# VH-VL binders against q0aze0: the designs that were tried, part 370

Target 1, 268 residues: q0aze0
Amino acid sequence: MKIILVNNRFKENTEKKAQEIAGQLSALNVEVIIDNGLDEPYAGTVDFIMVLGGDGTMLRAARRYGQRAIPVLGVNMGTVGFLSNIEINELAEYLPLILREEYSLEARMMLEVAVFQQQSLLTRVFCLNELLLRSNSPRMLSFALEISGQKLEPYRGDGLIVSTTTGSTAYSLSAGGPIADPQLDAFIVTPVASHIINKRPLVVSPEREISLHLLEEREAIIGIDGQIKMDFGAENRVLIKRAPHPLLMVNLKAKPFFTSIDRSLQRQ
Below, E stands for the ipSAE of ESMFold2; O stands for the ipSAE of OpenDDE; V2 stands for 0.75 times the mean of E and O plus 0.25 times the DockQ between their complexes.

## First folded at step 16 (VH-VL)

Design FF8 (framework fv_inotuzumab; at its last look DockQ between E and O 0.05; V2 from the best seeds 0.00; counts 0 for: pae O 11.8 > 2, placed apart)
Fold by OpenDDE, look of step 16:
Structure FF8 (fold): chain C 268 residues (1-268), chain A 123 residues (1-123), chain B 112 residues (1-112)
Amino acid sequence: as target 1 above (268 residues)
Amino acid sequence: EVQLVQSGAEVKKPGASVKVSCKASGYTFTDYAIHWVRQAPGQGLEWIGGINTYTGNTYYRRKFQGRVTMTADTSTSTVYMELSSLRSEDTAVYYCARDESYFDYLSGTFDYWGQGTLVTVSS
Amino acid sequence: DVQVTQSPSSLSASVGDRVTITCRSSQSLVYSEGNTYLSWYLHKPGKAPQLLIYDVSTRFSGVPDRFSGSGSGTDFTLTISSLQPEDFATYYCLQATHFPLTFGQGTKVEIK
């Protein structure tokens, strides 16, 4: 068995624990690759990905490895989050199950985000939470939203979020979006401080495509999962689709999503 | 493959400004910071500063504050270093280097480097 | 600024020799969070510097096993277990725990 341990090197506790776990796994004749984000994602075949840390680390891991259809386990290090399945102190208990591949998987839809400049593709990214379009100035943006070729009325506001259901508890929630069942596949389109007060979030079928572009010469910013930033101008377009593969999240321990929401939100 | 490609050699007069570019490819541009390091003739490596391509935050060595400006263009995956009020002592090979970035954190581990840009300041 | 001093400034060695370079900082490089940001680089004239070791003792991808790093606090070492022809170069340590980032003055490894 080969396992990738993903951690955040700037979190001392995760780095240390990654080393400890790597040692333990090695002692069990498991090959371990530690990914602290410094190098390119490991290109070789692996059987399992273990993410040590919070939601941010999981998001990074999802972007790096999510397209490879590898089981991904979130191990919480005592932080508040929605993407971890077990706690670090529980890992020893569940390790035998992991090694025997006795676990269930939960498929989480990811976004495929493509950013274009005119007809040229600038970048394509898979992400677990959301795409954010926002103004780079105190001024509101005017932008166009198209869903499966249907042009909606122009938006005016600070920005727009296109989120997965997984991402519904992230920035979309802060912007007034609905909390979605993570077992549901859908896009959540949430306006950010829209000029139109009554502009409501949209829940969109994952079978549809969403496109955004600016209707003015102002510069904006594209954000991915709150961790990637890209300048976005009038000559740019963004196309959002369902990623061809979901993130396969390991479920070793039942985590009641809805009963945990209040607790998690109170801590934020 | 990760690559950092820098602009060509520059010859400047004292008091002038120089702007060197570093184009990144082969990775997600905003996931990594870019630093600038120079080497004057017969001298060692000297850190000038760095820019977090995600936040846009810059970190300059005090020695260069007021004279150096680093910018990042995410649309072209290019980082620029502009050094003004050039002096003969600024004659050096300037390198850009990639570093892991996490919000405002810089690891200070330079895993990939540009090929270097010679900047000559002479009367 | 944190001073980083390498020892020696230069040395002569033969292929196959064991080479040790020391880097000493004026203050501890242990970060408040517990990490130590110390890396080693190889630099040849006319070429870009190359990362050898980071986080004191972790070899960068593709770096031969003959290179190793060790140390803690203020004292760090780069060891080349068996010097190869391509290893003749100038080596630098870099501390990034404290701003500003500072390099050692370099150690030139020359052929004997």
Scores: ipSAE 0.005, ipTM 0.464, lowest interface PAE 11.8, mean pLDDT 90
Fold by ESMFold2, look of step 16:
Structure FF8 (fold): chain C 268 residues (1-268), chain A 123 residues (1-123), chain B 112 residues (1-112)
Amino acid sequence: as target 1 above (268 residues)
Amino acid sequence: EVQLVQSGAEVKKPGASVKVSCKASGYTFTDYAIHWVRQAPGQGLEWIGGINTYTGNTYYRRKFQGRVTMTADTSTSTVYMELSSLRSEDTAVYYCARDESYFDYLSGTFDYWGQGTLVTVSS
Amino acid sequence: DVQVTQSPSSLSASVGDRVTITCRSSQSLVYSEGNTYLSWYLHKPGKAPQLLIYDVSTRFSGVPDRFSGSGSGTDFTLTISSLQPEDFATYYCLQATHFPLTFGQGTKVEIK
């Protein structure tokens, strides 16, 4: 059995814990790959992904591995989050169930994001929470939103968020979007500081194709899951679709979404 | 308008402690970590550590581990840095700086800074 | 710890001059998905540092376009295309790919 352990760069304790867990799994004849973000993603086949950290660490794992249909377990290392299932101090208790594959899976929709310069594809990335288009200057943006080729009236403001339902509790919520049940597949389109008062948040079928481009020359940024940033200008366009595969999140411990909303949001 | 306003200058004796505050305004406090950076006379900038205001996690440069404590008070949007067992080489201007966070992710980029707090340690 | 070394330590220049400052890291600063967490700051005596450039080459909002950043891996450059009176200051690079975060030692840009 081959497992990827995902951690991050900013916490030495996470690195040490990842190595400790790797040692324990190796003693059980489980092959372990450590992904701290400094190397290219592991290209071979794996059976399970364990994320040691908070929701931000899970987002990176989802971007790297979410399209591979591999079970992903979030192991929280200190704070309550929306994407973790168990706490680090509970891992030993649940490890036998993990190894016997005695768990359920919860599917979470992802975005496929393609950024173009004119007609040329610059990059394609996957996203668990949201794409953010925002101004990178004191000036507001003027931009066009198209949904499956249907042009909406132009937007003016600081930007726009295109979120999954999982991302509804992240930047989208702060910008006035709804909290959505993460079991639903949908896009949530939330304006950021719109000067056009009729631009309400939209909930859009996951079968739609969403396109954004600037209507005048401005300095803007595309943000992906709050962690990847790209310059975005009048020569660029972004296309957003439902990703081919959802993230498959492991469920070992009951964590009802609706009864835990307030506790999870205290860190927002 | 983003502002980080620090507490006033301090004069301390060796062996004492100092607690410097950094009050944030003009943004959502838990969207940004706060880091502390100091500059001793004639020296460059030195990163001390930081606190992720969303997770509560702290990150201390090893030379300060055991002497520094960072805390955040969400109700007042204020971060505190306490440095104990002060030495004369701790004389410096101490800055707080904010760093965009997204859950446990930190960008490591210090976009807005406080005005600085001079801490003088003299016998 | 990852060390970052700036060059030169100081320089003298006149208004209108093109200024180039380099920052060399003891290890690669490339992180996941190609991100390189290198930023540049301007610092004047008695004032707080100011962010100029992040992610190697992205200007912070409101920073004049005479400031540009470039580089990759271990070698990075800040360029000021036409020095202005307000640009006389000490400049620092910061790496945040590796813990702990480390600044370069600084480059003082003085009026000639």
Scores: ipSAE 0.690, ipTM 0.874, lowest interface PAE 1.6, mean pLDDT 90
ESMFold2 (binder alone), look of step 16: mean pLDDT 91; pTM 0.946

Design FF9 (framework fv_inotuzumab; at its last look DockQ between E and O 0.79; V2 from the best seeds 0.81)
Fold by OpenDDE, look of step 16:
Structure FF9 (fold): chain C 268 residues (1-268), chain A 123 residues (1-123), chain B 112 residues (1-112)
Amino acid sequence: as target 1 above (268 residues)
Amino acid sequence: EVQLVQSGAEVKKPGASVKVSCKASGYTFTDYAIHWVRQAPGQGLEWIGGINTYTGDTYYRRKFQGRVTMTADTSTSTVYMELSSLRSEDTAVYYCARDESYFDYLSGTFDYWGQGTLVTVSS
Amino acid sequence: DVQVTQSPSSLSASVGDRVTITCRSSQSLVYSEGSTYLSWYLHKPGKAPQLLIYDVSTRFSGVPDRFSGSGSGTDFTLTISSLQPEDFATYYCLQATHFPLTFGQGTKVEIK
């Protein structure tokens, strides 16, 4: 068995724990690779991914490995989040099950985000939470939204979020989007606008395609999962689709989604 | 408008402790982390550490570990930095700075800064 | 720790001049998915530092277009296309790819 341990580069405790876990797994004849994000993703075949940290770390892991259909386990390091399944102090208890592959999987839809310059592909990214288009100035943006070729009325505001149902409890929620059941596959399109009150969030079928482009010569920013940023101008287009493969999240322990929402929202 | 307002200047003796506050306003407090940076006389900027206001996680430079404590009060949108066992070398202007955060992720980009707090350590 | 070295440490220039400041890191600042956490700040005595550029080349809101950032890997540059009177200050680069966060030693831009 080969396992990747993903940790947070800024959280020393996760690094230390990763080393400890690696030692334990090695003693059990399990090959371990530690991924702190400073190197390229491991390109070889792996059987399991453990994410040590919070939701941000999980998102990074999802972007790096989610397309490979590898079971991903979120191990919480004592922080608030939606994407961890067990606590770090529970890992020892569940380790035998992991090694025997005695766990269930929950498929979470991911986004395929393609950014173009004219007809040229600049980048393609798979992400678990959302894409954000936002202004890089205090001024509002004007941009076009198309859904499966249907052109909506131009949007004017600070920006727009296209989120998965998993991402519904992230930035989309802060922007007024609905909380969605993560077992549901859908796009959530949430306007980010302080001055426009007539635009409502859209829940869109995962079978549709979403495209965005600016209607003015202004600089904007594309954000992905709050971690990737890139400049976005009038010459650029974004195409968003359902990723061809979902993230396979490991369920070792029952964690009711809706009861966790109240706890997490109390901190905001 | 985003604002970070720090507490006033402090004069301390060696061995004492100082606690500087940074009150944030104009944005959602828990959406951003707060870092502390200092500048000693005649020197450059030095990163001390940061706190994720959402998770409560703290990140300290090793140089300051054991002496620095950062805390966040969400009810008052205030972050505190306490530095103990003060030395003359700790004399500096201390700044708090806002950093975009996303759960346990920090960008490390300081977009807004406090006005600075002079801490003088002298016998 | 990752070392960040700015060059020059100081320079004298006149209004209207093109100014270039370089920041070199001891290690690559490229992170996951190619993200590079390098930012530039302007600092005047008695004032708070100000963000100019982040993610190597993105101007912060309100920053004049005469400021630009470029670079990759370990070598980064801040350019002021036409120096203005208000631009005389000390400039710092900051890397946040590696823990701990580290600043360059600063570049003081003085009036010639």
Scores: ipSAE 0.831, ipTM 0.923, lowest interface PAE 0.6, mean pLDDT 94
Fold by ESMFold2, look of step 16:
Structure FF9 (fold): chain C 268 residues (1-268), chain A 123 residues (1-123), chain B 112 residues (1-112)
Amino acid sequence: as target 1 above (268 residues)
Amino acid sequence: EVQLVQSGAEVKKPGASVKVSCKASGYTFTDYAIHWVRQAPGQGLEWIGGINTYTGDTYYRRKFQGRVTMTADTSTSTVYMELSSLRSEDTAVYYCARDESYFDYLSGTFDYWGQGTLVTVSS
Amino acid sequence: DVQVTQSPSSLSASVGDRVTITCRSSQSLVYSEGSTYLSWYLHKPGKAPQLLIYDVSTRFSGVPDRFSGSGSGTDFTLTISSLQPEDFATYYCLQATHFPLTFGQGTKVEIK
């Protein structure tokens, strides 16, 4: 069995724990590859991915490995997030279940993002939470949104978020978008500081294709999962589709989504 | 308007501790980590460490590990850096700087800085 | 620790000159998906440092377009296309790909 351990470059403790876990697994004749993001992603056959960290670390694992249909387990190293399943101090208890493949999987939709310069594809990336288009100057943006070839009235404001349901609790929520059930497949399109009052968040079928481009020469940034950033200008457009494969998240413990958000909303 | 306002200059003796504050305003405090950077006289910039205000995680350069403590108070949007067992070579201007965060992810880019706090350690 | 060295350590220039400063890292700064956490700062005595360029080549909002960044892997360059009086300062690069974060030693740009 071959396992990838994904850790966080900023937290030295995560690297130490990854080495400790790798040693324990190697003693059980399990081959372990540590992915701290500095090397190219492992290209060979992998049976399981274990993410040591918070939701940000999970996002990197999803972008690197989410299209490969490999089970991914979030192991929380401190503050509990939306994407972790077990705590680090519980790992020894659950390890036998992991090795026997006694767990269920939850599919989470991902975005496929293609960025063009004029007519040429510049890059294609995958995304678990959201794409953010935002201004990179004191001036607001004027931009066009098309959904499956249907042009909406132009947007003016600071930007736009195109989110998965998983990403509904991240930037999209802060910008006024709805909390969505992560078991649904949908796009959530949330304006950021729109100067056009009637631009409300949209929930869109995952079968649609979403296109964005600027209507004026402006400096903008495309952000992916808050971690990947690209310059975006009048010569560019971006196309967003449902990714070919969902992220397969491992469930070892029941994590009731709806009762958790009730408590969070009540605390506000 | 984004502002990071630091506490005033300090004069300390070797062996003492200093606690410098950095009060943030004009943005959502938990969207940005706070790092501390110092410049000793005649020297360049040196990163000390940082704190993720969302997760509470701290990151310390090894030479300061065991002498530095960073804490965040979300209710006042303030980060504190305490440096103990002061030595004369700790004489420097100490800056706080913010770094965009996304959950436990940090970019390591310092877009806005505090005005600096001179800490003088003299025997 | 990853060492970052700047070249030159100091230079003299006149208003209007094109200035280039290089930053060389002891290890590659390329991270996952090609992200390269190299940023440039301007620092004047008595002032806080100011961000100029991040992610190698992206200008921070409001920074004049005479500032540009380029490079890849281990070698990076900050260019000031036409030096202005307010640009006489010390410039630092910072790498944040590797823990711990490390600054270059600085490049002082002086008036000729």
Scores: ipSAE 0.793, ipTM 0.905, lowest interface PAE 1.0, mean pLDDT 91
ESMFold2 (binder alone), look of step 16: mean pLDDT 92; pTM 0.946

## First folded at step 18 (VH-VL)

Design GG1 (framework fv_bermekimab; at its last look DockQ between E and O 0.85; V2 from the best seeds 0.81)
Fold by ESMFold2, look of step 18:
Structure GG1 (fold): chain C 268 residues (1-268), chain A 123 residues (1-123), chain B 107 residues (1-107)
Amino acid sequence: as target 1 above (268 residues)
Amino acid sequence: QVQLVESGGGVVQPGRSLRLSCTASGFSFSSYGVHWVRQAPGKGLEWVAAISYEGSNKYYAESVKGRFTISRDNSKNILFLQMDSLRLEDTAVYYCAKDRIYYSKAFYGMDVWGQGTLVTFSS
Amino acid sequence: DIQMTQSPSSVSASVGDRVTITCRASQGIKSWLAWYQQKPGKAPKLLIYAASSLQSGVPSRFSGSGSGSDFTLTISSLQPEDFATYYCQQDNYRPLTFGGGTKVEHK
């Protein structure tokens, strides 16, 4: 069995704990690859991914590995988040179940984001939470939103968020979007500081194709999961679809979304 | 140089058929939606038909629906208009035009036009 | 089908004049309205898309405004090369539809 341990190299507790867990797994004849974010993603066959840290570390793991249909377990190491299943002090209790593959999986929709310059693909990335389009200057943006070949009224304002239901509790929430049940598959389209007062957040079928482009030359940025950033201008276009594969999140401990939501939001 | 060139116009008899071609060069033809627009002598512009960049969506004006067929060959960079059951009111210069936005199934304005090909009738 | 009504049918103007042309849609088309210029014997040229966005290479004396069903093209100071026919066109609904045209002529 081969497992990837994903951690944040800049926190002593996560690096120390990752090495400790790797030692425990090696003693049980489990091969361990540590991904601390420094190197390229491991390309070989892997049976399981364990994420040691908070939601940010999970987002990186999802982008790196989420399309590979590998079970991913979130292990919280202190800060309450939305994407962990067990606490680090519970890992020893659940480790036998992990090794015997006695757990269930929850599918979480991901976005496939393709950014073009002219007709050429500049990048393709998969993300768990959201794509953000925002102004990078004092001037507002004027941009077009297309959903499956249907044009909405042009947007004018600071930007737009296209998120998954998992991302509904991230930036989309701060911008006024709804909290969505992460078991639903949907896009949530949330305007950011719109000058068009009748623009409301939209909930959109996951079967739709969403695209964005600027209607005027402006300095803009796209952000992905709050962690990847790139310039975006009038020559660019972004296409967004449901990713081919969902993130497969491991459930070992019952974590009902609605029971825990107030506690998680209080830590916002 | 971005260019569209229409061909296949001429003098035909009512009720007959004609096939117009539009050859594209200087841009990625397969990335863009394309249109046919016509203009009767001394009259205004009339949109005729459009086809999406991959060829899967085709749209027609009511005046030509059922008689005209738009198609494209992305490997040869050619747009076609098959015109069947031609009528005297189909007399026009026919333009092909490129939509401005790549990889879109909607239309955002026609930024490059051909010079047109004339379709007219004899008795 | 969306009917596009342009007014006036023609405008007699001199170089330096401010020229306005209006276009009304038979129902709301959001801001999805384009303006084209056409000179005799030539293909049309895109001036403005999305009601107010200026196409690359078009002089800034051209501007567009409006949303919903009522739209205006303005030429702030007419130049000799601006004598032409102008067409509006909606691209919110299929089929796409043009207005009847407005000819801007030398006084």
Scores: ipSAE 0.713, ipTM 0.881, lowest interface PAE 1.4, mean pLDDT 91
Fold by OpenDDE, look of step 18:
Structure GG1 (fold): chain C 268 residues (1-268), chain A 123 residues (1-123), chain B 107 residues (1-107)
Amino acid sequence: as target 1 above (268 residues)
Amino acid sequence: QVQLVESGGGVVQPGRSLRLSCTASGFSFSSYGVHWVRQAPGKGLEWVAAISYEGSNKYYAESVKGRFTISRDNSKNILFLQMDSLRLEDTAVYYCAKDRIYYSKAFYGMDVWGQGTLVTFSS
Amino acid sequence: DIQMTQSPSSVSASVGDRVTITCRASQGIKSWLAWYQQKPGKAPKLLIYAASSLQSGVPSRFSGSGSGSDFTLTISSLQPEDFATYYCQQDNYRPLTFGGGTKVEHK
């Protein structure tokens, strides 16, 4: 077995724990790679990914490795979030199950986000939570939302979020989006401070494609999972579709989503 | 420099056929939907047809449906309008125009136009 | 088909005048309306899209407003180079349709 440990290089405790766990796994004849903020994702084949940290670390791991259809386990290290399955102090208990591959998998839809500059692909990213388009100035944006070739009313406002159901409890929620069952595959399109009062979020089939572009020359940015940021102007387009592969999240411990929502959201 | 150049216009007899061409340069032709728009002498603009950037979707005005065929060769950066069963009311300057937005199955205005090619009829 | 009714068909104006052109759609077209300028013997030029979005290089004296079915093009202070014919066009529905045009002439 070969395992990647993904930790947060900005959190020293996660790095230390990664080294410790690597030692333990090596003693069990498991090959271990530690991704402590590698410049590039590890390119070799692996059997399992263990994420040490919080939701942010999981999002990064998902973007780096999610397209490989590898089981990903979130191990919480004292943070609040939705994406960890077990606590770090529980790892020893569940390690035998991991090594014997005695766990269930939950498929989470990811976004495929492609950003273009005059037909040239600037970047293609697979992300777990959301794509954000927002103004980079005090002025509202005017932009076009297209869903499967259908033109909606031009949007006027601060921005727009296109989120997975997993991401529904992230920034989309703060913007007034619905809480979605993470076992459901769908896009959630949530306006950010729309000029139209009480403009409703859209729940869109994962089979459709979404595109955004500005209708005026304005300063805007694209944000992905709150971690990637890039300038976005009138010459740019973003195309969003369901990623070809879901993130395979490991379930070692049952976590009832709906009964834990209040607790988790209250802590954030 | 982005440019569209129409050709193929001329004098034709009613009932005959004519094929117009529009050659694109200075931009990624295959990335844009393109249109034919015509203008009769002294009259307004009339949308004639459009084709998606892939060429898979074609749309026509009712006045030309069944008679005109829009097509494109992305490898050569050429747009075509095959005009069959021509009528006197088809007399016009024919413009080709590109859509503003690339990689879209919808249309978002026409930001670049050709100089036009005139189609007239012999008496 | 969506009928675009443009008014007036012609307007006589002087340099410096405020000129207003109206376009009405037979049905709601959201904001998917374009304004074009055409000078004699020339191809049309796109001025405004999405009802109010001024295109690059177009003078700020041009402005567009409206949504749904009623739209307006305004030239705040007419310049000599603005004498031309103006057309509205909707692309919310297929077939795409143009207004009848408004000719802005010298008074």
Scores: ipSAE 0.871, ipTM 0.930, lowest interface PAE 0.7, mean pLDDT 95
ESMFold2 (binder alone), look of step 18: mean pLDDT 94; pTM 0.955

